# Miniprotein binders against b1l550, part 27

Target 1, 279 residues: b1l550
Amino acid sequence: MRLPEELLERARDIHSEAPSHRIKLDRVGSFGLKVPVEFKGFLLLAEADVWVSLPEGRRGVDLSRQVEAIYELSNPPKDPFSLCREAAISLLEKLNYADSSGVSIRFDAPLQDGESLKYYGVEISSIASDEIINKIRVEILGMTACPCTAELIRAYKSSEIAATHTQRSLGILEVSTKAEHPDPDKLASIIERAMSSPLRTYTKRPDEGGLVIRSLSNARLAEDVVREMIHLFLEEFGHLPEDTHILAAVRSMESVHMHDIYAERSFSLDEIRKEISSH

## First folded at step 17 (miniprotein)

Design xc11
Fold by OpenDDE base, look of step 17:
Structure xc11 (fold): chain B 279 residues (1-279), chain A 99 residues (1-99)
Amino acid sequence: as target 1 above (279 residues)
Amino acid sequence: SEEELERLADEFRELAERLGYDEIEVTREGDRFTVEAERNGVRIRIEVEVNGKEIRITVTIEKDGRRIRFMYVITDPEKLEKYLEEIERIIKMFLEERR
């Protein structure tokens, strides 16, 4: 049932009223929207959050306008990065009482693995105020082999390739920059290359054996993986602004422990360059 | 290259012209140029710096006493056209009347 339009004209604009308590809110918006995006030739249904700040003198946000803003920009479907940036700016312009806006878009990104697909998790965000900050978080699973156990086994039995326990490890790169969002495929590649071996969706027996042997021959601590991620990141993305902030992390789902091993480093490009140059 | 910088300057001038800006000022300083224009209270400033294969574009839009700034760092020439189109769409959003 649609209410008569005449009744809507008589209704108070509740959102524009003064609140009972004059308090600014940082984020007010719609979370868990579904928006179509085009990514590497795939049409994907992504999850999106949209929000703006609310000044102390306004009771509520025009939530319908927020939803309209992102859907207008998502038809036809476009790349999620452009959508994110444009939507954040559009929100700020359309809701001019706000001093800040934000958009977050989440999806599983397809990654070619021979004749099959693997994937990584991606969350992209844009926060608009006087400046726009773009954030991307990439998460991809890989495999790590423990060098400590390998060394113990080698000491016990002379072997060219020592057996060791292997586990799935989640690698994380989060980048916040005033530039556009970094290429997520490149970020995923950095994470995979930093681990003992990548995971495969499809393996034939010879390929599986080779993958395990590669992992054993490239045994790495979680700490080693994080350091390698940082090193590879600097090689690929050293052109980003110096105030770009990075989180590099690994969560190793240890096969011999009931708990996970976690390692991280947070840094700016300027900070880490100074650190490396000092050695 | 000098030729590349001139081409970029022309592209951004044309972008401003397509958006209906009449008074467009283009200033050059070394490996940088700036395009400035104003239309209906919407002021734009586009700063472009070329460092080898890297193109840095900084866009500033001012409207109703507010300023928004965003930046691109382009290393792949194929992305340039995409970001030019994006910049054009963004500026156009500010030129449109608020409903």
Scores: ipSAE 0.800, ipTM 0.925, lowest interface PAE 0.6, mean pLDDT 92
Fold by ESMFold2, look of step 19:
Structure xc11 (fold): chain B 279 residues (1-279), chain A 99 residues (1-99)
Amino acid sequence: as target 1 above (279 residues)
Amino acid sequence: SEEELERLADEFRELAERLGYDEIEVTREGDRFTVEAERNGVRIRIEVEVNGKEIRITVTIEKDGRRIRFMYVITDPEKLEKYLEEIERIIKMFLEERR
């Protein structure tokens, strides 16, 4: 049953009224929306949040227009990065009382791993006002091998044993820029290359042995992984605007400890270049 | 190259034409050009700068006193068509009447 259209002229439009307390709100939105996206030939189910600012003189936000903004653009399913940027701008256009809008989209990205697949975490956002700021966070697991234990074992009774503890480490790159979102696969590659070895979905014994040997030969502190991530990021993305902001971090689930180790550095492109050039 | 720059400028002129703009001003200065047009109260300014393989595109849309600016820094020429289509879709949003 559909209600008569004539009611729209006689019913109060609660959302457009002034509120009892004239206080502007920074983010009013719909969170946890399920959105289909197309990524590198895969059809994925993503989770999205959409919001707008709400001026002090407006009681509520048009929630159906928020949902409309993203779902209209997601049918048929398309690239999540284009969807994110376009939806943020569409929200500002459709909800003209807002000073700013935002969209975030989260999904697990498939990555080829031999004859199989593995996945890494991606969260993107676009914040629109008089300019648009695009943000991407990539999280991927890799393997690290401890250089301290490796050196201790090598020195044990003048032993030449090549051994150390290895563990999973979660690498994180987060980029905020005026330019389009960086390619998540390139960010994931930077993280994996900075670690002692990538993780695999599965390996056969000869391949597993090689992976472990590579890890031992590339033993790195969590601190060094972060430094290497920064170095590799600058090589790949140094062309981005100078005010681009980056966070590089590693959380290492140390196999011989009851606790994790964490290292991070945040910087802008112009800041880190000055720092490196001063040495 | 000069021929590549002119081809790129033609692509943005055609983009504006597909959106219904009919008085499109293209101004060129060396390795950069600007496309400007206005239709139904929607003004656009597309600034393109070419430096080797890097193409920087800055789009400014103005409607009802509101201005929004966004940019692309393209180093992979295979992505150019994708972003041109995205720019076209975004401008079209502003040309449509609100529901």
Scores: ipSAE 0.725, ipTM 0.900, lowest interface PAE 1.3, mean pLDDT 88

Design xc3
Fold by ESMFold2, look of step 19:
Structure xc3 (fold): chain B 279 residues (1-279), chain A 99 residues (1-99)
Amino acid sequence: as target 1 above (279 residues)
Amino acid sequence: SEEELERLADEIRELAERLGYDEIEVTREGNRFTVEAERNGVRIRITVEVNGKEIRITVEIEKDGRRIRFMYVITDPEKLEKYLEEIERIIKMFLEERR
């Protein structure tokens, strides 16, 4: 049932009124939208949030215009990074009373894994005001091998046994920058290369043995995985603006414990360069 | 290189022309150039700086007293055309009438 259009003539425009309490709001929007995106030839259904700021003198936001803005840009489906940046700017242009807007998009990114497929987590955002801040978070699982236990076992048998515990570890890179979003595949690659070995969707016995042996030869503490992620990030993305902020982290699901190990470092490019150059 | 800067300046000028800008000012200083134009109350300023393989593009759009600035730091030449097309779509949003 559709109500008569003529009611718009008689009804108050609640959104344009002043509120009883003149308080600016930072984020007013629609969260948990499903939008189609195209990533590396895959058509994915991503989760998106959209919002704008609301000035102290405006009672409400026209939420249908917000939702319309991102859906118009998502048809036909396109690259999620372009969608994120363009939608944030579109929101700010369409709702000109706002002093800022934001969009976030989340999806699982497919990644070729030999003859099969694996995935990693991606969340991006763009926040627009007088400038645009683009943020990307990538999460991917890898394998780590403990060097402490490996050394203890070596000492016990004087090199007769090459063994240690191995486990899944979740690597995280989060980048906030004025430049365009970094390529998520490159971020995922940095994380995997910092680990002892990548995870595979499946392996046959000879390949499984090879992965374990390779991980043992590249045994690393969670702390050293984080350090290696930072080193590799600087090689690939050192060109980004100096005020670009990065978080590098690992959560290791230690196979011999009931709890996880966590390591992280946050830095700006300016800060880390000064730190490294002091050595 | 000089040829690369000239090609980029021509591409940015053509981008503005496709959007209907007709008085396009291009100024150059060393390894950077700036394209400025105004149409229908929408002023754009696109600054491009080339350092070796790195291309830095800064876009400023001003409409109704509001200015927005965004940038790209391009090290992969295969992505340049994609980002120029994105810039064109964004500027077009500001040239279209608001509802």
Scores: ipSAE 0.757, ipTM 0.912, lowest interface PAE 1.1, mean pLDDT 89
Fold by OpenDDE base, look of step 17:
Structure xc3 (fold): chain B 279 residues (1-279), chain A 99 residues (1-99)
Amino acid sequence: as target 1 above (279 residues)
Amino acid sequence: SEEELERLADEIRELAERLGYDEIEVTREGNRFTVEAERNGVRIRITVEVNGKEIRITVEIEKDGRRIRFMYVITDPEKLEKYLEEIERIIKMFLEERR
């Protein structure tokens, strides 16, 4: 049943009314929207959240305008980074009562692995107020080999390549910057290179053996992986603004324990440069 | 290079002209230039700094007493055109009347 349009003229604008309690809200919006994006030649259906702040004197947000804002920018599909930035700004402009806005876009990013595809998780965000802050979170699985067990086995059997337990580990890089979003493929590459070995979607038998041998020859603690991620990040992204904030983390799904091992470092570029220069 | 900086200044000026800005001021200080313009109460300030192969673009837009600032740090020349187009679209959103 479509309501008669004439009813709209008689209806109060509930959203513009004064609330019963004059309290500002930080985020009001639509979560779990599906928006098409173009990423590296792929057309993907991404999940999106859009929101704005609500002043204390306004009862509600015009949610329809929020949805319109992102979908207008999504047709034709474009890269998710431009979409995120433009949508965040558009929200502030269209909803002029808001002092801040935000957009978050999530999808699995394809990553070429020979003739097959791997993937990594990506969340792209832009928060707009008097300034725009761009955030990107990349998560990719890799493999780690334990150096402690390797050393014990080496001491016991005197082998050049010691056997050790291996596990799947999740590497995380989250970057918040006033610049544009860093390249997610580069971030994923940093994480993979920091681990003992990358994962493969498919392996031929010779390749599988080689992958395991590589892991054993490059055994790393979760702590080693995080430190290597930071080192590689500084080499690739040292040109970003000094106030750029980074979270580097690893969650190792240990194969010999019932629990995961977790390591992280949060830092700004200026902070970490000072730390490294002091040694 | 100085030639690259001049080309970028011209490109940003042309961008402002396409958007209907008629009073465009371009200032240069060393490796930095600033383009300032106003149209229908929408003021823009675009600052470009060139450091070797790195181009830093800072955009400020002011409308109705609100200011927004955003920045790009470009190391790949192929991305320059993309971001200039994005900047143009963003400024255009402010020039459009609010429904």
Scores: ipSAE 0.771, ipTM 0.911, lowest interface PAE 0.6, mean pLDDT 91

## First folded at step 19 (miniprotein)

Design ya1
Fold by ESMFold2, fold request of step 20:
Structure ya1 (fold): chain B 279 residues (1-279), chain A 95 residues (1-95)
Amino acid sequence: as target 1 above (279 residues)
Amino acid sequence: SEEELERLADEFRELAERLGYDEIEVTREGDRFTVEAERNGVRIRIEVEVNGKEIRITVTIEKDGRRIRFMYVITDPEKLEKYLEEIERIIKMFL
């Protein structure tokens, strides 16, 4: 049932009124939208949030215009990074009462894994005001092997082949920059290379053995995984603006403990360069 | 290279022309250039700096007293066309 449009002449425009309490809001929007995106040849259904700031003198946001802004840009499906940046700017242009706008897009990125596929998590955002700040977070699982236990077992067995506990570890890189979003595959590659071994969707027995031997040969502390992630990040993305902010982290589900181990470092490119150059 | 800079400046001039800008000012100083234009109350300023393999692009759009600035730091030349198309689409939103 569609109501007669003539009612618009008689109804108050609630959204354009002043509110009872004149308080600016930072984020007012539509959250959990489903948006089609095209990523490296895959058509994916991503989850998106869109919002704008709301000035103290405006009671409500034109929510249909917010939703329209991102959906009109998503048809036909396109690169999620371009969609994110363009939608954030479009929101600010369409909703001229707002001081700022934002868009977040979340999806699982497919990654080739031998004859199969695996996935890693991607969340991007763009915050638009007088400047645009682009953020990307990548999360991917890998395998870590404990070097402390490996050393103890080496001393016990007196052999060239060490053994130790291995576990699943979640690596995280988060980048906030004025430049365009970094390539998520490169961020995922950095995380995997910092680990003791990648995880596979499946393996047959000989391949499984090789994967475990690789992890034992490349045992690393969680702290050193984070350090390696930072080193590799600087090699790949040291060209980004100096005020680019990075978070590098690993959460390791240490198989011999009832709890996880977590290591993290946040820095700007400017800060880390000064820190490194002091040694 | 100087020839590469000239080609890049021409691409941004053509971008502005496709959007209907008529009075396009291009200023070049060394390894950088600036494209400035105004049409229908929409002013654009595109600053491009080339440092070896790095191309830094800063776009400023001004309309009705609001200014929006965004940038790209391109190290992969194959991405340049993609971002030029994105910049063109963004400027068109304001026209």
Scores: ipSAE 0.720, ipTM 0.907, lowest interface PAE 1.3, mean pLDDT 89
Fold by OpenDDE base, fold request of step 20:
Structure ya1 (fold): chain B 279 residues (1-279), chain A 95 residues (1-95)
Amino acid sequence: as target 1 above (279 residues)
Amino acid sequence: SEEELERLADEFRELAERLGYDEIEVTREGDRFTVEAERNGVRIRIEVEVNGKEIRITVTIEKDGRRIRFMYVITDPEKLEKYLEEIERIIKMFL
């Protein structure tokens, strides 16, 4: 049953009323929306969150307008990065009582692996106020080989190629910038190149052997991976604003332990450049 | 190059014209230019800085006493058209 629109004239606007307590809210919105996006020729169904701030003098947010804002921009489907930025701005414009808005979009990005697909996780956000801050988090699995065990076995057997334990490692790059979102494929590539080897969706026997040998020949600690990620990031993205903030991290699912090894570094581009130049 | 900067200035002027701005001011200072325009109380300021192959675009939109600023840093010329289209769509939201 649809109520007559004429009833809206008789009903109080609950959202515009004064609240019982005059307290500003930082985020009020709809979480867990599904929006179509186009990425590298794939049509994906992404998860989205949309929100705005609520001033102390307003009881509620017009949530329908938030939902309309992102869906208007999602037809036809566009790249998730443009959608994120445009939607954040649209929310702030449409909801004039808000001093800030935000959009978050999550999806798995396809990555070609021969005749198959790999993927990496993407989470992006855009927060709009007087300025817009764009954030991207990329997560991709790689493989690491332990150099410590390799060295012990080498010392024991005097072999050129020492056996060692290998494991899955999750590499993470999170970037917050006033610029547009950095290219996710480039971020994923940095993470993979920082690992001992990439993962493969499928392997033929010679390819599998080669993958393992490459990993063994490029044994890296979790700490090595993070440092390499930072190094490669600076080469590719050193042009970003100096106040750009980065988190580089790895979680190694160590195959000889019940627990994971974790390493991270958080930094701004300005900070890390000063650190490197001082050595 | 000077020719590249002039082309960029023309592209952003044309963008403002397509958006229905009739009072467009383009100011050049070295490797930087600014496009300023006003329409129906919506003021736009587009600052473009060129450093080698890097193009930095800063867009400011002012409406009803509010200011929104966003930035692009382009190193691949092929992305310029895409971001110009995005900027155009964004400004249209305010008109």
Scores: ipSAE 0.808, ipTM 0.931, lowest interface PAE 0.6, mean pLDDT 93
Fold by OpenDDE base, fold request of step 20:
Structure ya1 (fold): chain B 279 residues (1-279), chain A 95 residues (1-95)
Amino acid sequence: as target 1 above (279 residues)
Amino acid sequence: SEEELERLADEFRELAERLGYDEIEVTREGDRFTVEAERNGVRIRIEVEVNGKEIRITVTIEKDGRRIRFMYVITDPEKLEKYLEEIERIIKMFL
């Protein structure tokens, strides 16, 4: 049953009323929306959050307009990065009482692995005010081999290729910038190249053996992986604005422990350049 | 190159023309140019800087006393067309 539209003329606009307490809110919105996006020829159903700020003199936000803003832009499905930026700006324009807006989008990105697919996790956001800040978080699994155990076994057995424990490790790059979102495939590639070896969706026995040998020959601590990620990031993305903020992290699911090993570094491009130049 | 900068300036001028801006001012300063235009109280400023193969685009939109600024840093020429289309769509949201 649809109520008569004439009732809108009789009803108070509750959202535009003064609140009982004059307090600004930072974020008011709809969380857990599903929106279609196109990425590398794949049509994906992504999760999205949309929000705006609320001034102290307004009781509520027009939540329906927020939802309309992102769905208008998602049909036809488009690149999630463009959608994120455009939606954040659209929210700010449509809800003119807000001084800031934000959009977050989460999805698994497909990555070709021979005749199969692997994937990496993507979370992006765009926050709009007088300026737009874009954020991307990429997470991808790789394999690490422990150099410490390898050295112990080498010393004990006098073998050229020492056995060691191997495990899955999650690499993380989070980038916040005034530029557009950095290329997610490039970020994922940086993480994979920083590991002892990439993971494969499927392997034949000879291929599996080769993958393990490659990992053993390129043994890395979690700390080594983070440092390598930072190094490779600077080579690929050193052109970003100097106020760009980066988090590089690794969570290693160590096969000899019940717990994970974690390492991280947070930095701006300006900060890390000064650090490197001091050596 | 100077030819590349002139080509980019023409592309952004044409973008403003397609958006219905009649008074378009293009100012060049070295390896930079600025496109400024106003239509129905919507003012746009597009600043483009070329550093080798890197193109930095800064877009400012002003309407009703509000300003929004966003930036692109392009190192892959294949992305330029995509971002030009995005900029056009964004400006259209304000007209």
Scores: ipSAE 0.800, ipTM 0.928, lowest interface PAE 0.6, mean pLDDT 92
Fold by OpenDDE base, fold request of step 20:
Structure ya1 (fold): chain B 279 residues (1-279), chain A 95 residues (1-95)
Amino acid sequence: as target 1 above (279 residues)
Amino acid sequence: SEEELERLADEFRELAERLGYDEIEVTREGDRFTVEAERNGVRIRIEVEVNGKEIRITVTIEKDGRRIRFMYVITDPEKLEKYLEEIERIIKMFL
C-alpha cells in the first residue's frame, strides 16, 4: 500500500527535526544487507553494512538513500573492493549533512585447490571523510607442527623426521591504508606460506603423505608464523604508505590442549622499518 | 620513464575531457604531474607520481566547500585501467 501524496504533504519529516538532545552520532546505518558481488569469476552474495555520521541538529538519517546508494552501484555485480570504495564516497555525496561515511563488506573468497575449492574469509571496509581509509582483513586456515614436541621426540628416539602434534591454525592479516585495498589472494598466500603447510580440501594418498611430511619438516611455533607473515608482508607490500597499519596474528587450535594458542603483532610500516634498521 | 609519464598525463587529460571538463590544466614537475579542472563548481585535482615501477595516484574532488581525497598505489600496470575506470565513475557521481 502506497500512501496518497496528499497525506505525505501533511506529514512531518521526522528525520530532519531537531533531536531532543543535540548530540552528534558517529555511525547510523543499515547492517546485514545482502549485495551481489563478482570475484574471480564467481558471483557471490556478500554481507554489507552502510553508515554515515549524524550531526547534532538532525534527528535521524535517511536510511532509504543509504540502501539505494549501495544497490545502485551493485547492479550489475562488480568487484567488492571497487563497490566498497565507490559506495562510501556515494554515501557522503548523497547525504550532504554527513561529515563521514563507511561501508563494510564480508564474504568467503574462493581459492582453487587442484580440481576442488578451498576458501578464505574477507572483510573489507572504506571510511570516507576529507580522506578515504581502506581496511582489509583476511583469515585463512593452515596447518602447524610443533617444533618443541618434535625436539622432545627426537631426543627420545632418533629419527630423521620426528613425530609431533599438528593442528589447524587460523592466520590473520589486517591492513588499514590510505591506498586501495591490498590484493586479498596475495595476503592469503602470505599466511599460507608462513604456516608449516597449507590445508587441502581433497588429497590423494601421495599428496596426503607429502603434506604431513612437509609440515613435520617445517615445524613452526605460532610466534614463528607471525614473524614469517610480517617478513613476507614487507617483501610484498613494503611500497604502501608509511602510515599503513598492519595486524598480523595466528590462532592455533592446539591438538593437545582444549584451548588455543594466540600470537600477534600490531605495527605501522614506519615503526617496523625503524625496528628492523636498528638490528 | 619520461615517456610513461607523458602517456599517463594524456590518459588523465582524456579522462577529464570524457567527463565534460573544458578547462584542463596539466602541470609537470620532475617525476610527477598534476591535472586540474573545474566544471559546474566541481573541481578535480589528480596528482600522479612515478617512482620506478610504482605509480601513485592521488585524487581530490572539491564540491560545495567539501573535499574528498583518495589514493592508489599501483605496482602492476594491468591494474591501471581498472582504477582509471573507477576514478571516472567516482568523479561522475559529483557531476
Scores: ipSAE 0.796, ipTM 0.928, lowest interface PAE 0.6, mean pLDDT 93
Fold by ESMFold2, look of step 19:
Structure ya1 (fold): chain B 279 residues (1-279), chain A 95 residues (1-95)
Amino acid sequence: as target 1 above (279 residues)
Amino acid sequence: SEEELERLADEFRELAERLGYDEIEVTREGDRFTVEAERNGVRIRIEVEVNGKEIRITVTIEKDGRRIRFMYVITDPEKLEKYLEEIERIIKMFL
């Protein structure tokens, strides 16, 4: 059922009225939209949030214009990073009463893993105002091997025993910058290289043995995984603006504990360079 | 080289021409150039700075007293065409 457009001439425009309480709102929008995206040849179903700021003198948001901004740009499906940046700017242009807009997009990114695929988590956002801030968070699982237990086992029986507990660990890199979103595959690669070994979708016994040997020969504390992530990030992305903000973290699902271990460092590029150069 | 900078400036001039801008001003200062144009009340300013292999592009769009500014820091020149297409799509939203 479509109502006659002539009713628009008679109905109050509730959204353009002043509210009874003149209070600015930071985010008003539609959350949990399903949006198709194309990522490196794959058609994926992503989840998106869209919002704008609402000034103190305006009662409501033109919701249809808001949702329209992202859906118009998503047909046909396209690169989620371009979609995110373009939609944030489109929102600000379409809703001229807002002083800021935002878009977030979440999806699982496929990554080639031998003859199969594995995936990692990606969440991106773009916040538009006078300037645009782009943020990306990448989460990927890897394997860590405990160096402390390895040393205790060596000391207990003799140096010929190479053993320790290994576990899945979730690595996290989050980057907020004025430049375009960093390539998520590069962020995922940094996380995996910082760990004791990558995880595979499947492996045969000789390859599985090789992964375990790699992890034992590259045993690392969670703290040192985070430090290595930072080192590798600076090598790859040191060109980003100096006020770029990074969070590097590891959550280790310790196989011998009832609980997880967590390590984290946040910094700006300017801050970390000064810290490193002071040593 | 100067030829590489001239080709890059031509890329952005052509971008503005595709969007229908007629009066396009290109100003060069060393390893930096600026492309400025206005059409239908939409003013654009594209600042490009080259430092070694790094290309920094800053785009400013002004319409109805509002200014929006965004940037790219490109270290892989093969991505330039993708971002030129994105910039063109964004500017077109305002026209």
Scores: ipSAE 0.736, ipTM 0.910, lowest interface PAE 1.2, mean pLDDT 89

Design ya1
Fold by ESMFold2, fold request of step 20:
Structure ya1 (fold): chain B 279 residues (1-279), chain A 95 residues (1-95)
Amino acid sequence: as target 1 above (279 residues)
Amino acid sequence: SEEELERLADEFRELAERLGYDEIEVTREGDRFTVEAERNGVRIRIEVEVNGKEIRITVTIEKDGRRIRFMYVITDPEKLEKYLEEIERIIKMFL
């Protein structure tokens, strides 16, 4: 049922009124939207959040216009990074009372894994004001092998047993920059290369043996993984603006412990370059 | 290169023309150029700097006293066309 349009002339415009308490709000929006995206040949259903700031003198946000903004841009389905950046700017243009806008989009990104697929987690956001800040978080599982236990076992029989405990570890790279979002596949690759070995959807016995041997030959502490992520990130993305901010982290589900191990480092490109050049 | 810079300048001039701008100013300073234009109260400034294989594009859109600035740092030439299309769509939102 559609109500008569004539009521609009009699009804108060509640949204444009001043509120009874003149307090600005930082984020007013619609969260948990489902939007179609195209990611490198795959059609995915992503989750999105959209919001704008609300100044102290305006009572409400035109919420239908927020939802309209992202859905108009998502048809036909397109690259989620373009969608994210364009929607953030569109919100700010459509809702001219707002000082800032934001869009977040989350999806699982498919990766080729032999003749099968695996995946990694992606969350992107764009926050628009007089400048645009683009953020991407990538999470992917890998395998780590403990070098401490490996060394103890080596010493036990003088290199006759090459063994250590291995476990899944979740690697995290988060990048906040004024430039466009970094390629998530490159971020995922950095994380996997920093691990002792990648995970596979399945392996045949000879390949499984090789994977384990690789992990034992490339044993790394959680701290080593984070340091390697940073090194590889700087090689690939050192061209980004100097005020680009990065978080590199790993959460290791240690197979011999009842608890996880966590390591992280956050930095700007400017800060880390100064740190490295001082050694 | 000089030829690469000229090609990029032509592409951005054509982008502004497709959007209906007709007083398009292109200025050059060495390895960079700036495209400036105004239509219907919407001013654009597109700054492009080429450094080896790196192309840095900064877009500023000004309408009704509000200024919005965003940028790209392109190292993969296959992405250039896609970002140009994105820039065109974004500027069109303001027109």
Scores: ipSAE 0.742, ipTM 0.913, lowest interface PAE 1.3, mean pLDDT 90

